# Miniprotein binders against q56419, part 93

Target 1, 326 residues: q56419
Amino acid sequence: MEGRTLEEVQEEVFKRHGVLVPKKELEDLAKALEEAGLLLTEKVEARLKEEEEKLKRERPMRLAGLSYPEGEREARAFLEAFRASYPGEGEEARVLLMPHLEPSRVPEVYGAALAALEKTPPPERIYLVGVAHRPLKEKAAALPVPFQTPFGPALPDLPALQALDALLPFELFNTPLAFREEHSLELPLFFLKGRFPEARVLPLLVARRSPELGEALKVVLRDFPGLLVLAVDLSHVGPRFGDTPLTRTLAEEARRRDLGFLERLAEGEPEAALAFLGANPTRIDGVEVVASLLPLLRERKGKVLAHRLDLEAPTLSAVGAGTLVL
Key: E = the ipSAE of ESMFold2; O = the ipSAE of OpenDDE; V2 = 0.75 times the mean of E and O plus 0.25 times the DockQ between their complexes.

## First folded at step 10 (miniprotein)

Design s16 (at its last look DockQ between E and O 0.58; V2 from the best seeds 0.00; counts 0 for: pae E 3.2 > 1.5, pTM E .645 < .8, SAP 75.616 > 70)
Fold by ESMFold2, look of step 10:
Structure s16 (fold): chain B 326 residues (1-326), chain A 104 residues (1-104)
Amino acid sequence: as target 1 above (326 residues)
Amino acid sequence: SDEEKIRELAEKLAKLAQELAELAAQGEDPEELEKKMEEFIRVVLELYELTKEKNNPEAEYWLEMALELVWEFLDAFREGNVEDAVELLMYIAEAAEMLAEALS
């Protein structure tokens, strides 16, 4: 960057990578923070403490009226519309991989998950494994409380959760606030609870790969059989994620990596799926979950039912989503 | 190396996020707050320029989290959700500290 100050270089990088924060917006932020001052910090801390105490008793809906309807009747119609967006037939699942991306962006991918659930005998419990979008104190966490849904509360399987906690080298119930806004559990749970209203749930988050979690879950699943759900997204490409602007070539690469990853999982070869990604240059979201759950994925063959790489027009970026049954 | 530069930027990001939260809490020096915000954005942009750490999955995890949290922070700011923006700065600082630790 020829003859430029450091500040001018940073401004050009800002424009090239699509992270646009004009000086006016920075000034407005500074003024808003100044006006709030000490009372804002105390208010935020008080809100977080109150919500943490509430999360020890239940997890309220956070996305009702935003990502799905709040009322039960409307929510059931919503599920039917999503099922209809996938014209195919599902397959029975012992393990289901499904997205946690905003449902309206990938309706047929969620529809494929619903089609798989139609072929799946109602489980006594669902092991719902999402991706932490807030820091956890440990590699993984659970929240042993009811999760509210438009279909009623999804009740925790306390005996199974306690058995899991006892097998881990860390306290499983370690970061309640990380569940407060966690869409990777809430969005899939809406679909799962709507189809299996009587199933109990183990709501789990993975932050960093934990072989201990996979080994412990293998033991717990023998005593507490159920449906294992990997609630993960696939490639994340484009300026929002630290790439150059999305091109046809980058999109084709992301699709190839998504499908190659899913197909290797479908062959019962999760280690090969991870090796295929190498350094994970398209930032497939599910890597830490798959790496944690290897013992549960080996030798399980299945089928990829759906895939979409969905464009985020405002950020010129894309996110991949898929449905896999094993 | 790129790894060493990412580590140094991560430490700087964590420090700046903490200082921004503290300056906002004091409410006494708007010029310093604006200066720190500009520096914070510059560090974020430098991190966007660097190649993802190939041989360190722990560092890759924290870098990815920190960058996504920055996007949530900017969205909250653009929507006028100042309380959420302050909360997100706390999470950004934590993710950036963990990134720096993973590269030590």
Scores: ipSAE 0.399, ipTM 0.732, lowest interface PAE 3.2, mean pLDDT 84
Fold by OpenDDE base, look of step 10:
Structure s16 (fold): chain B 326 residues (1-326), chain A 104 residues (1-104)
Amino acid sequence: as target 1 above (326 residues)
Amino acid sequence: SDEEKIRELAEKLAKLAQELAELAAQGEDPEELEKKMEEFIRVVLELYELTKEKNNPEAEYWLEMALELVWEFLDAFREGNVEDAVELLMYIAEAAEMLAEALS
């Protein structure tokens, strides 16, 4: 800290980023760690090992009872309410871009996704491509196990997953623990499984752009046709993401970038969409996914159905969400 | 230069990440853990300001990852979930190491 006190550091962070570092909470954690000693770390390691072994069989629900209802009846009512929040009609999707943000924050955006799914013939399989919010050993990963939902398990398409793995220059089945807490798959999957109960799923995560993934998927989709779903959010702005508190100017810039990105995708110009963002100063979440899937997005015309920039008031931050059909 | 500063900060971040992981494992001095955590957050935020306009997608990814994990760590701890908080510290350390590598 080069001679500065903790209070001075805390004040500096607050002034620059609008975030208060919880000094008291850190002190309490440090005390707890001191009391627990090596036993806590050993316990965590043992837990992680056990969880990894469980993930060889199934991926349990993490957000049931929190982000969506655990019970099937309540879950169906949840779907209907979300669909009702979007007053428009959908269009048939071959590619669906939808959010993975907390559903309660952007109900009409999820409603738009449901509207699109209503116009989409039931697919045999869904390629669900999310964003990794945990470190991956490779640029992309898959988990070839059932994902639990209130509507029953979403079963993996093992033949299609194996075909994809065979075409990639890296091991696709890596970092199973990254899937345990990954909401970018779980939240979209709730809506997808509710609409298409018989569809098999390929749960995929992208950490870093992988052109190889898009080329491999293009080949696999020929032999194993299905619905492609990009589960991505848009701009992330404010203190939670390293910015100053949200202002009108910052919000307008986030919206401009979100809509400009989606509109260019809707025109079938994914390279132009990426180029439009440049250095991505508003941190559009879906950039690495789109960059990986360029071969599948080119020349596909579609429509933007919904967009919202949602304020998280406690952090004075905002996240963009959108629904796009191709 | 900004580049030299980024490199220095990246090296510092990697070191801090390792120290945090070690402190978490050993259950050592609460005051030292607090100091290291605050220093870690400061370094991440400073790196973010210096790198946000640079065209380094890999560094951007790991930086965003580190920031997200820090917030999740704070949330887990606020909820009284010490085990999850410790787990998240391990991921923060990993993300910081990868960030340092991407910026080297």
Scores: ipSAE 0.099, ipTM 0.615, lowest interface PAE 3.0, mean pLDDT 85
ESMFold2 (binder alone), look of step 10: mean pLDDT 80; pTM 0.766

Design s17 (at its last look DockQ between E and O 0.61; V2 from the best seeds 0.00; counts 0 for: pae O 5.3 > 1.5, pTM E .760 < .8, SAP 78.249 > 70)
Fold by ESMFold2, look of step 10:
Structure s17 (fold): chain B 326 residues (1-326), chain A 104 residues (1-104)
Amino acid sequence: as target 1 above (326 residues)
Amino acid sequence: SMEEKIRELAEKLAKLAQELAELAAQGEDPEELEKKMEEFIKVVLELYELTKEMNNPEAEYWLEMTIELVWQFLEAFREGNVEDAVELLMYIAEAAEMLAEALS
């Protein structure tokens, strides 16, 4: 720490992340770890092993009562409120891009997704592609089990998942624990299952771009038609993400990058959308998913229904979310 | 040289995260635990300062993963979730190790 006190280090953290991390909290963590004693790491490893085994059978709700209601009737009312927050009509989607950001932060963006689903014939299955927030053993993964929702279990489409696995140069079913806490699947699934209660699901995560995934999905979708959903967020700017505090200029750049990206996707030009971002200076979250799925996005034209760059006032940061139909 | 510095910091972060988890499991050395916490924070700050522009997509992926995991670790601590905090240290160590490997 080169002559700096813990308080000086805490102040640097505040500048980087828009929130002060008090010295007392760091000391309390150190003390709590010390007091937990000799077996904490073994206890955590045993818990993870146990949860991994359970995830081979089902994926339980983790965000019920936190991000959405746990009861079915309350959950349906929640959906209706979100639909009402978007004043327009949707369009039929063969591909839907929607966010995975906390729904209360971008209600009209999720409402736009619901409006699109109203115009979309009930699919037999949904290819739900999220973003891994935990390390994966491979570039992408799936979990072929029921995902619990307030509307009942979202059942996996096992034949389509097996067909996909057979076409990849790696095992698709490779990291069950990465699905345990994964909100990029759970939050969009709540809305999708509520609208399409009979659809089966292919719950997919992308960590790093995989051209092989996109080519394989092109084949599988031909034989197992369904709705393709890109469950991705857009720009991430501000101290929480390694920037200086959010300024008007940074926010305007983030909005410009988000909309330029979405508009090029809507033109059927996913390579141009990626090229427009360059080094991705506003950290658009959907880049690895789009880069994986190029064969499914090329020449498919559509429309941007909604966009919001949502301010996190406490962290002086912002996250972009959008709804695109193709 | 910037990539070399980031690699060295990533290796150090991975080691510190593993040692923090292990020291918690042992429960015998509170002074060493506090020292490792201070080093951990310093390394995170240095990595944040170096994250802005890299031309290595694999390394950029793991760096962004590491930053997000650190944020979750701090939130778990604020909520008093010690087991979750230890779990997150294990993920941080894995992500930081992968970052270091991406730069080798």
Scores: ipSAE 0.497, ipTM 0.787, lowest interface PAE 2.3, mean pLDDT 84
Fold by OpenDDE base, look of step 10:
Structure s17 (fold): chain B 326 residues (1-326), chain A 104 residues (1-104)
Amino acid sequence: as target 1 above (326 residues)
Amino acid sequence: SMEEKIRELAEKLAKLAQELAELAAQGEDPEELEKKMEEFIKVVLELYELTKEMNNPEAEYWLEMTIELVWQFLEAFREGNVEDAVELLMYIAEAAEMLAEALS
């Protein structure tokens, strides 16, 4: 690799990973960085510290106006449209597995989740377990603050969060900055808050499998009953994820793994679901979440309501999404 | 070994990410920034090629995290979100350092 030009590297990155980093964009970035003075590591650190302090009070919307409407009226219309995209009926959920992918990519999968929520009695609280796409200091974390939504703030269940923290061998309230931009919580929360405006929320992130989390939650759920939501995506295949461009064979393998995983979960066999994936060569996003929540998933039977492998055309990559009710 | 190579690349990536963040902060020569970005991308590509299952769960986690953060960085960069891009460089540096540590 020594001696390759920027152009050659750009071409290689594009060919392998479907990401074009144009020289012009590098120049524009450099210029923007210069103009913004934003690249001062010190300024960034100071800003991050400020953002961390803000996160002690509330988690603002980051994807409002982008992934979903900011206004409540428009947000309600958005929910209705997504529900309409799924032609089926839902089932009552005690556990809901749903995606956190950009909603516009898999509308019917979110629609299936909404269909399930229609059949679900309003819970007192929602345990929303997402995937950490930022480093966590511990295997799992929680943010015990209101999350803003177009439907008003999703309020934390502080008593339940405290009970959970007390049962964990690590500090649950760690890495608040990991929650700032975490879409694995924000996106599903939009749908959940829209359907259950009075439910309190436990926003949880899993970075690495934590059996302790599942055991602790099992105890907490006895005293603090609620809906468990796994906000997870499924297979990640293609150049964005280190594979060749999506082929029929690769897509079929991704679907096979996604469905095989979901079906075993639907049978109440989460260990079998994990074992079926093995080394997880198609990079199912939700494995660490499921591995952490085994005690809550065992012997629960349910139904797969929807599945989609969605192509991201610019990168010739695909992400699997599914909705499962238990 | 593959693990040793990944460790070396992780250490290099961490350094490059920090240097990029610093260069960007100083408003230095766009040409120098481009050169560092090129080097950064090369290291990333090598890491992608070596991304395989590891017998070290901690290292595997940090490897996966590093790769994910790099993609987020590239997306932010592509979108012209300079603030997020710089923040993500810091996270890449951290994750890469943790990867290197896990392999030590």
Scores: ipSAE 0.023, ipTM 0.386, lowest interface PAE 5.3, mean pLDDT 85
ESMFold2 (binder alone), look of step 10: mean pLDDT 85; pTM 0.848

Design s18 (at its last look DockQ between E and O 0.51; V2 from the best seeds 0.00; counts 0 for: pae E 3.2 > 1.5, pTM E .772 < .8, SAP 74.437 > 70)
Fold by OpenDDE base, look of step 10:
Structure s18 (fold): chain B 326 residues (1-326), chain A 104 residues (1-104)
Amino acid sequence: as target 1 above (326 residues)
Amino acid sequence: SMEEKIRELAEKLAKLAEELAELAAKNDDPEELEKKMEEFIRVVLELYELTKEMNNPEAEYWLEMTIELVWEFLDAFREGNVEDAVELLMYIAEAAEMLAEALS
């Protein structure tokens, strides 16, 4: 009965979404589920509580040895290789939009970010604004602890974080568990810490648009100047995201929206960028971040350095990534 | 209405996610676990088809979150990371509940 059920599910998923979940993956899933039966919900809750307590002290690396090297020497070589993947020169950034996608998927886009960072004077602090891929209790959150990297810990700017919290109508220091596995901060932070080892960091997550965040940050940036980094991806299209398998037409639409969004940001017209997307049918990841940071993006002119729509072949889906300097 | 259907599916998904987490934790009924997983996937797929038609920004956010978490759940299972998979079921339940609330 088990085999038929998985095959039926596979067929249904394929018929509805054009995604063929390999039978082996379903079997592995079933086996993993059988093996998973050993994890008591109480044990998971206890683990989560323990992890939350640990996050009061530091945020450990989760993707070291997977997405980037754990060792410092190897990590430096990694940075150099990514920089080499982008043949162009960067520009000085006051605001940097860069991806948080798996680095190996879009190396030249990260390379473009590194090129921009080469032309950027070392900031005292970096406002790193990522996308929450876990539920937040508030529209935005911060984690005021050191983030581990192969280059040493990225230390929080506590005074600036406190100043930001004081200006927000909600508690900024909420939902610490959302930061535990959040790659939208970890991945860009690797590159940022490698380039600016002495910079303090404000690790911020945005779940939903918060105009209050942008207004508060605008005030905080006066007293606490620094580099603003938007760690956002662009379009998400294909079966993984509810579309049909990637076609030329769908890819062209995704690229059109990505580039149209980035170009309008480069012109200093973030409201026009948002308006251009409308209902965001290609699911540009960075919309809520940009919508939150409008006061900081207005009238800032810049340049699009790189863009890629990267195919995830197993799911016939694609994710857009870009690098923008303002 | 489409919104009512999404709400009902979200409520169902939340319940299924909780049940799956409990079943996974007990590991005493593999057949029931498989059955619930199948039902869970069906509900997810139905929700996924409806994602493009909502005109409620809050509901859209929670729907997108729910779907993303489901994919991460599936990935965690494929990788044999059972602990993460169970945690993700809890997040799916939460996100689905929030989706249902946003549509209530």
Scores: ipSAE 0.125, ipTM 0.646, lowest interface PAE 2.1, mean pLDDT 86
Fold by ESMFold2, look of step 10:
Structure s18 (fold): chain B 326 residues (1-326), chain A 104 residues (1-104)
Amino acid sequence: as target 1 above (326 residues)
Amino acid sequence: SMEEKIRELAEKLAKLAEELAELAAKNDDPEELEKKMEEFIRVVLELYELTKEMNNPEAEYWLEMTIELVWEFLDAFREGNVEDAVELLMYIAEAAEMLAEALS
């Protein structure tokens, strides 16, 4: 790339990914950063410090009015519409795998999760395990505070969280800012809190696989029974994720990988599910969560209720989402 | 080697992200800021090209996070969310540093 112009680089991105990064947009960003000056940097730093302190007390809604309605009445109607988009019946779940993809993109997949929750006795607590989209200081983290929802606050299960922290070889409460915008918790939580308004929550993030987390959770779940939710998406294919533009062949491979992974999980064989993916060529993001939670998934049989590989037309990319009950 | 090239690029990306934030904060060298932005994108694209050839799961994890953060950064810019874009540069720098460490 030495000596290449920005235009030559942009053309290579288009050829490889089908999405250009226009030179003018890069220039406009550079200009905006220049014009922001020292006050903007101090303003951002002050905002982050303020948000971090707030996150030690509560986690506010970040996606209300964007991904789901802010008002409780409208939020309830939203849930009903999503349930209606799935024409089937659910099954009781001890473990539920559900997506964290934008709900409007995969409404019947979230509807299948709601159908499963209809058949599930209200749990005392929900172990909600998402995927960190910001760096964590450790392999996993939790935030032991109320998470706001349109249905009221989802209260933390502090005794269970403290027991989990005590069993881990690292500090569990390690990166509050990573939760600030974490949609892999907020989006599933909207659906879970809407169905189980009295359940407490353990809001957990996995960054990198942690066998220690799974072993510790196995112990904690014995003393603090509840619903385990893996809030994960499946294949990520296309230019957003390091591939050429989506083709029928890539989409077929992504679907095959998603379903093969889910089916092996449904047979109670999580190690086989991971082995089936090999190098994970379609970037199923549930892999790190499943790899962490092996002790909780072994020998649990169940059923795949729904799957969609959803096309993201502007980026020529796709993301898979599924609903699995165990 | 390819792994050495990827490490060098990751270290460069981390430094460029930090320098972009600092140059914006100082507001005293607009030409250098534009050069750093151009270098930043060029390094991202080269890392993108090289990384699926790795056999290092931790490095692959950090690279995938870096790439996702870069696209979020560009999205924040397109939405006019300059403060969010600056914040995302911080996360990109951290992920790129972790990538470089995973390769050392």
Scores: ipSAE 0.377, ipTM 0.742, lowest interface PAE 3.2, mean pLDDT 84
ESMFold2 (binder alone), look of step 10: mean pLDDT 85; pTM 0.845

Design s19 (at its last look DockQ between E and O 0.42; V2 from the best seeds 0.00; counts 0 for: pae E 8.0 > 1.5, pTM E .568 < .8, SAP 72.625 > 70)
Fold by OpenDDE base, look of step 10:
Structure s19 (fold): chain B 326 residues (1-326), chain A 104 residues (1-104)
Amino acid sequence: as target 1 above (326 residues)
Amino acid sequence: SMEEKIRELAEKLAKLAQELAELAAQGEDPEELEKKMEEFIRVVLELYELTKEKNNPEAEYWLEQTIELVWEFLDAFREGNVEDAVEELMYIAEAAEWLAEALS
């Protein structure tokens, strides 16, 4: 690509990845940078440091007013609307797999999760395992602070978190900044807190497969029983993810892999689910989470309640989402 | 080798990301910023093409993270959120460095 003009590069980005960065946007950015002043990097560093210090006390909402309502009344109406979007009935969950995708993209999938939660006795605690979309220092991490929600703070289960940390070969409480904007926890937590306001939470992120995490959690769950929630998305296909624009064939393959993965999990065969994906060519998001939690998923039978492959039209890409109860 | 090429590109990307962040901090000439952005995008595109081949789990992880962060950067950039865009560049630099290290 050496020797191409910016316009040619922009066109190539658009063609290959469905993203165009117009020259005007670059000019506008340059102007904005000039106006913002000479110390933007230092300002960002200072901001990050301040945010890290705040995360020692609480995790504020980042998506309130964007992905869900900030006000409690409106938030409750939001929950009811999402529940209404799923026409079926749920089942009691001991393990719940649900999406963390933007709720408006897959309302019925979140609705299915709510339906399952309606049939689930209120847990004392929720093990909420999300996907790290930021790098972690260790394979997994936890943030042992209250997470803000429209329904009040989701309080951490400190005793259970400490018990988990004690069983892991690495420091569980690492990389707090990875939690700052992590939607894989925030979005599911909205629904979970809305349904189970008294439940304590263990907010966990997985970056890389950690069999140690699953074994440790299996032990911890004996003394600290609760609902296990896997907040994971499924296939990621299209230009945004390195593929060609979504075609019928690509969509069918994504759905096949999503459903094949979920069905094997529903049969209590998580190793078979992972094996079915192989090299994971459609980039199922939840693979590292499932691989980490194998001891907790084995021999548990359940049901797939919902699935959707949702098109992101601007990038001609698609993301799979599903709800599974075990 | 493919791994060697990815490593070289990752090192280059890390450098470019850092340079872009620094240029942004200095309020440099828009023309210079455009040139660096062009080079950055070229390296990103080449990395995207190579992401299809995975042979090292650790390198694969950092490669995926790097690519995801690039998209976050582009989104922030499109939205005109300069501070977030610079933050993402810093993360790209870090992830790309880790990718390069994983392949060393």
Scores: ipSAE 0.167, ipTM 0.638, lowest interface PAE 1.9, mean pLDDT 86
Fold by ESMFold2, look of step 10:
Structure s19 (fold): chain B 326 residues (1-326), chain A 104 residues (1-104)
Amino acid sequence: as target 1 above (326 residues)
Amino acid sequence: SMEEKIRELAEKLAKLAQELAELAAQGEDPEELEKKMEEFIRVVLELYELTKEKNNPEAEYWLEQTIELVWEFLDAFREGNVEDAVEELMYIAEAAEWLAEALS
């Protein structure tokens, strides 16, 4: 999402000799909240409850017309244009790492994922593992409902999801609202459903690393073979993410961290990839997913097909995205 | 330590976000609401200035998620969308609690 930059806020604080907040903005928000009163808070709570009940039946498109076209014909042309942005050839993937960043910002990275899918036999199901951008009640969650796409509904693999739930020490179906606007599933799913229209999906989110999820998935994959997709972004650097303004040195470090992480994963060494990042100073958001899925990543060798650190000039920040096949 | 400061700020942010939602629900004390809002924004700015702690990836993950939620809140605020702003405050409180727990 776009909005006011941290730089703009920091500049106003500096002008007022300390840690002060723009008075006008505070007054406007306070007035708006005061006018809202008890009724508006109850309205928001009621709306969220209604949305939660809807999400127990289906997950509608939230980014159609914003990040990708809503109509099927236009969506198919859009998907093919992204493939064309990556002129290389892919390799068959048993595991695919791909981004969830806005597709128009990293078209060749999504194109590389499509190239890999061209070489991949259509799976019966896709284990789509994204990153929770809203809190979950547990370490991980799933939503066992159809996800709407321009290519038709992506149907859940209910037997595989139930088997997974039965193996976990917590209820897997725990936070429907976290899926309402979760782009880390919706954006990759557009590409996956477009290439594999008959595959069922296990839509999964990780909030906190869960070794139990990885062990359970290893068991489930034996009985329910499919494509494992890690839908994750890489470095997040700059003021939007709590850093000082982006410098050339910070950008170069972010690229080095991204590529070093991906290359170690490509060597079948996910523990080494995590160790390479240490405290994760460039905030690669794939870490919790990789840490959860270690049993599925060990000894799987592959190739990094693409990488881009995408500069957000207005925010002086950057986000990394990559494509890896294992 | 830096980790302890981040934990304390995360706990404070969670409490402030919850109190702001409750004060909006009550609608009774505009001076208290303004004071809490000022403190909330100050805590957000302090969190923006902090660097992540080495070897605590869970805390860093939730710090990143909390900051992203604050951006969503600010966007809703700038657009005048009070309903979305209140919703984001509820999520910020929950995410900040997870951050604080990760540092316990």
Scores: ipSAE 0.012, ipTM 0.498, lowest interface PAE 8.0, mean pLDDT 82
ESMFold2 (binder alone), look of step 10: mean pLDDT 83; pTM 0.816

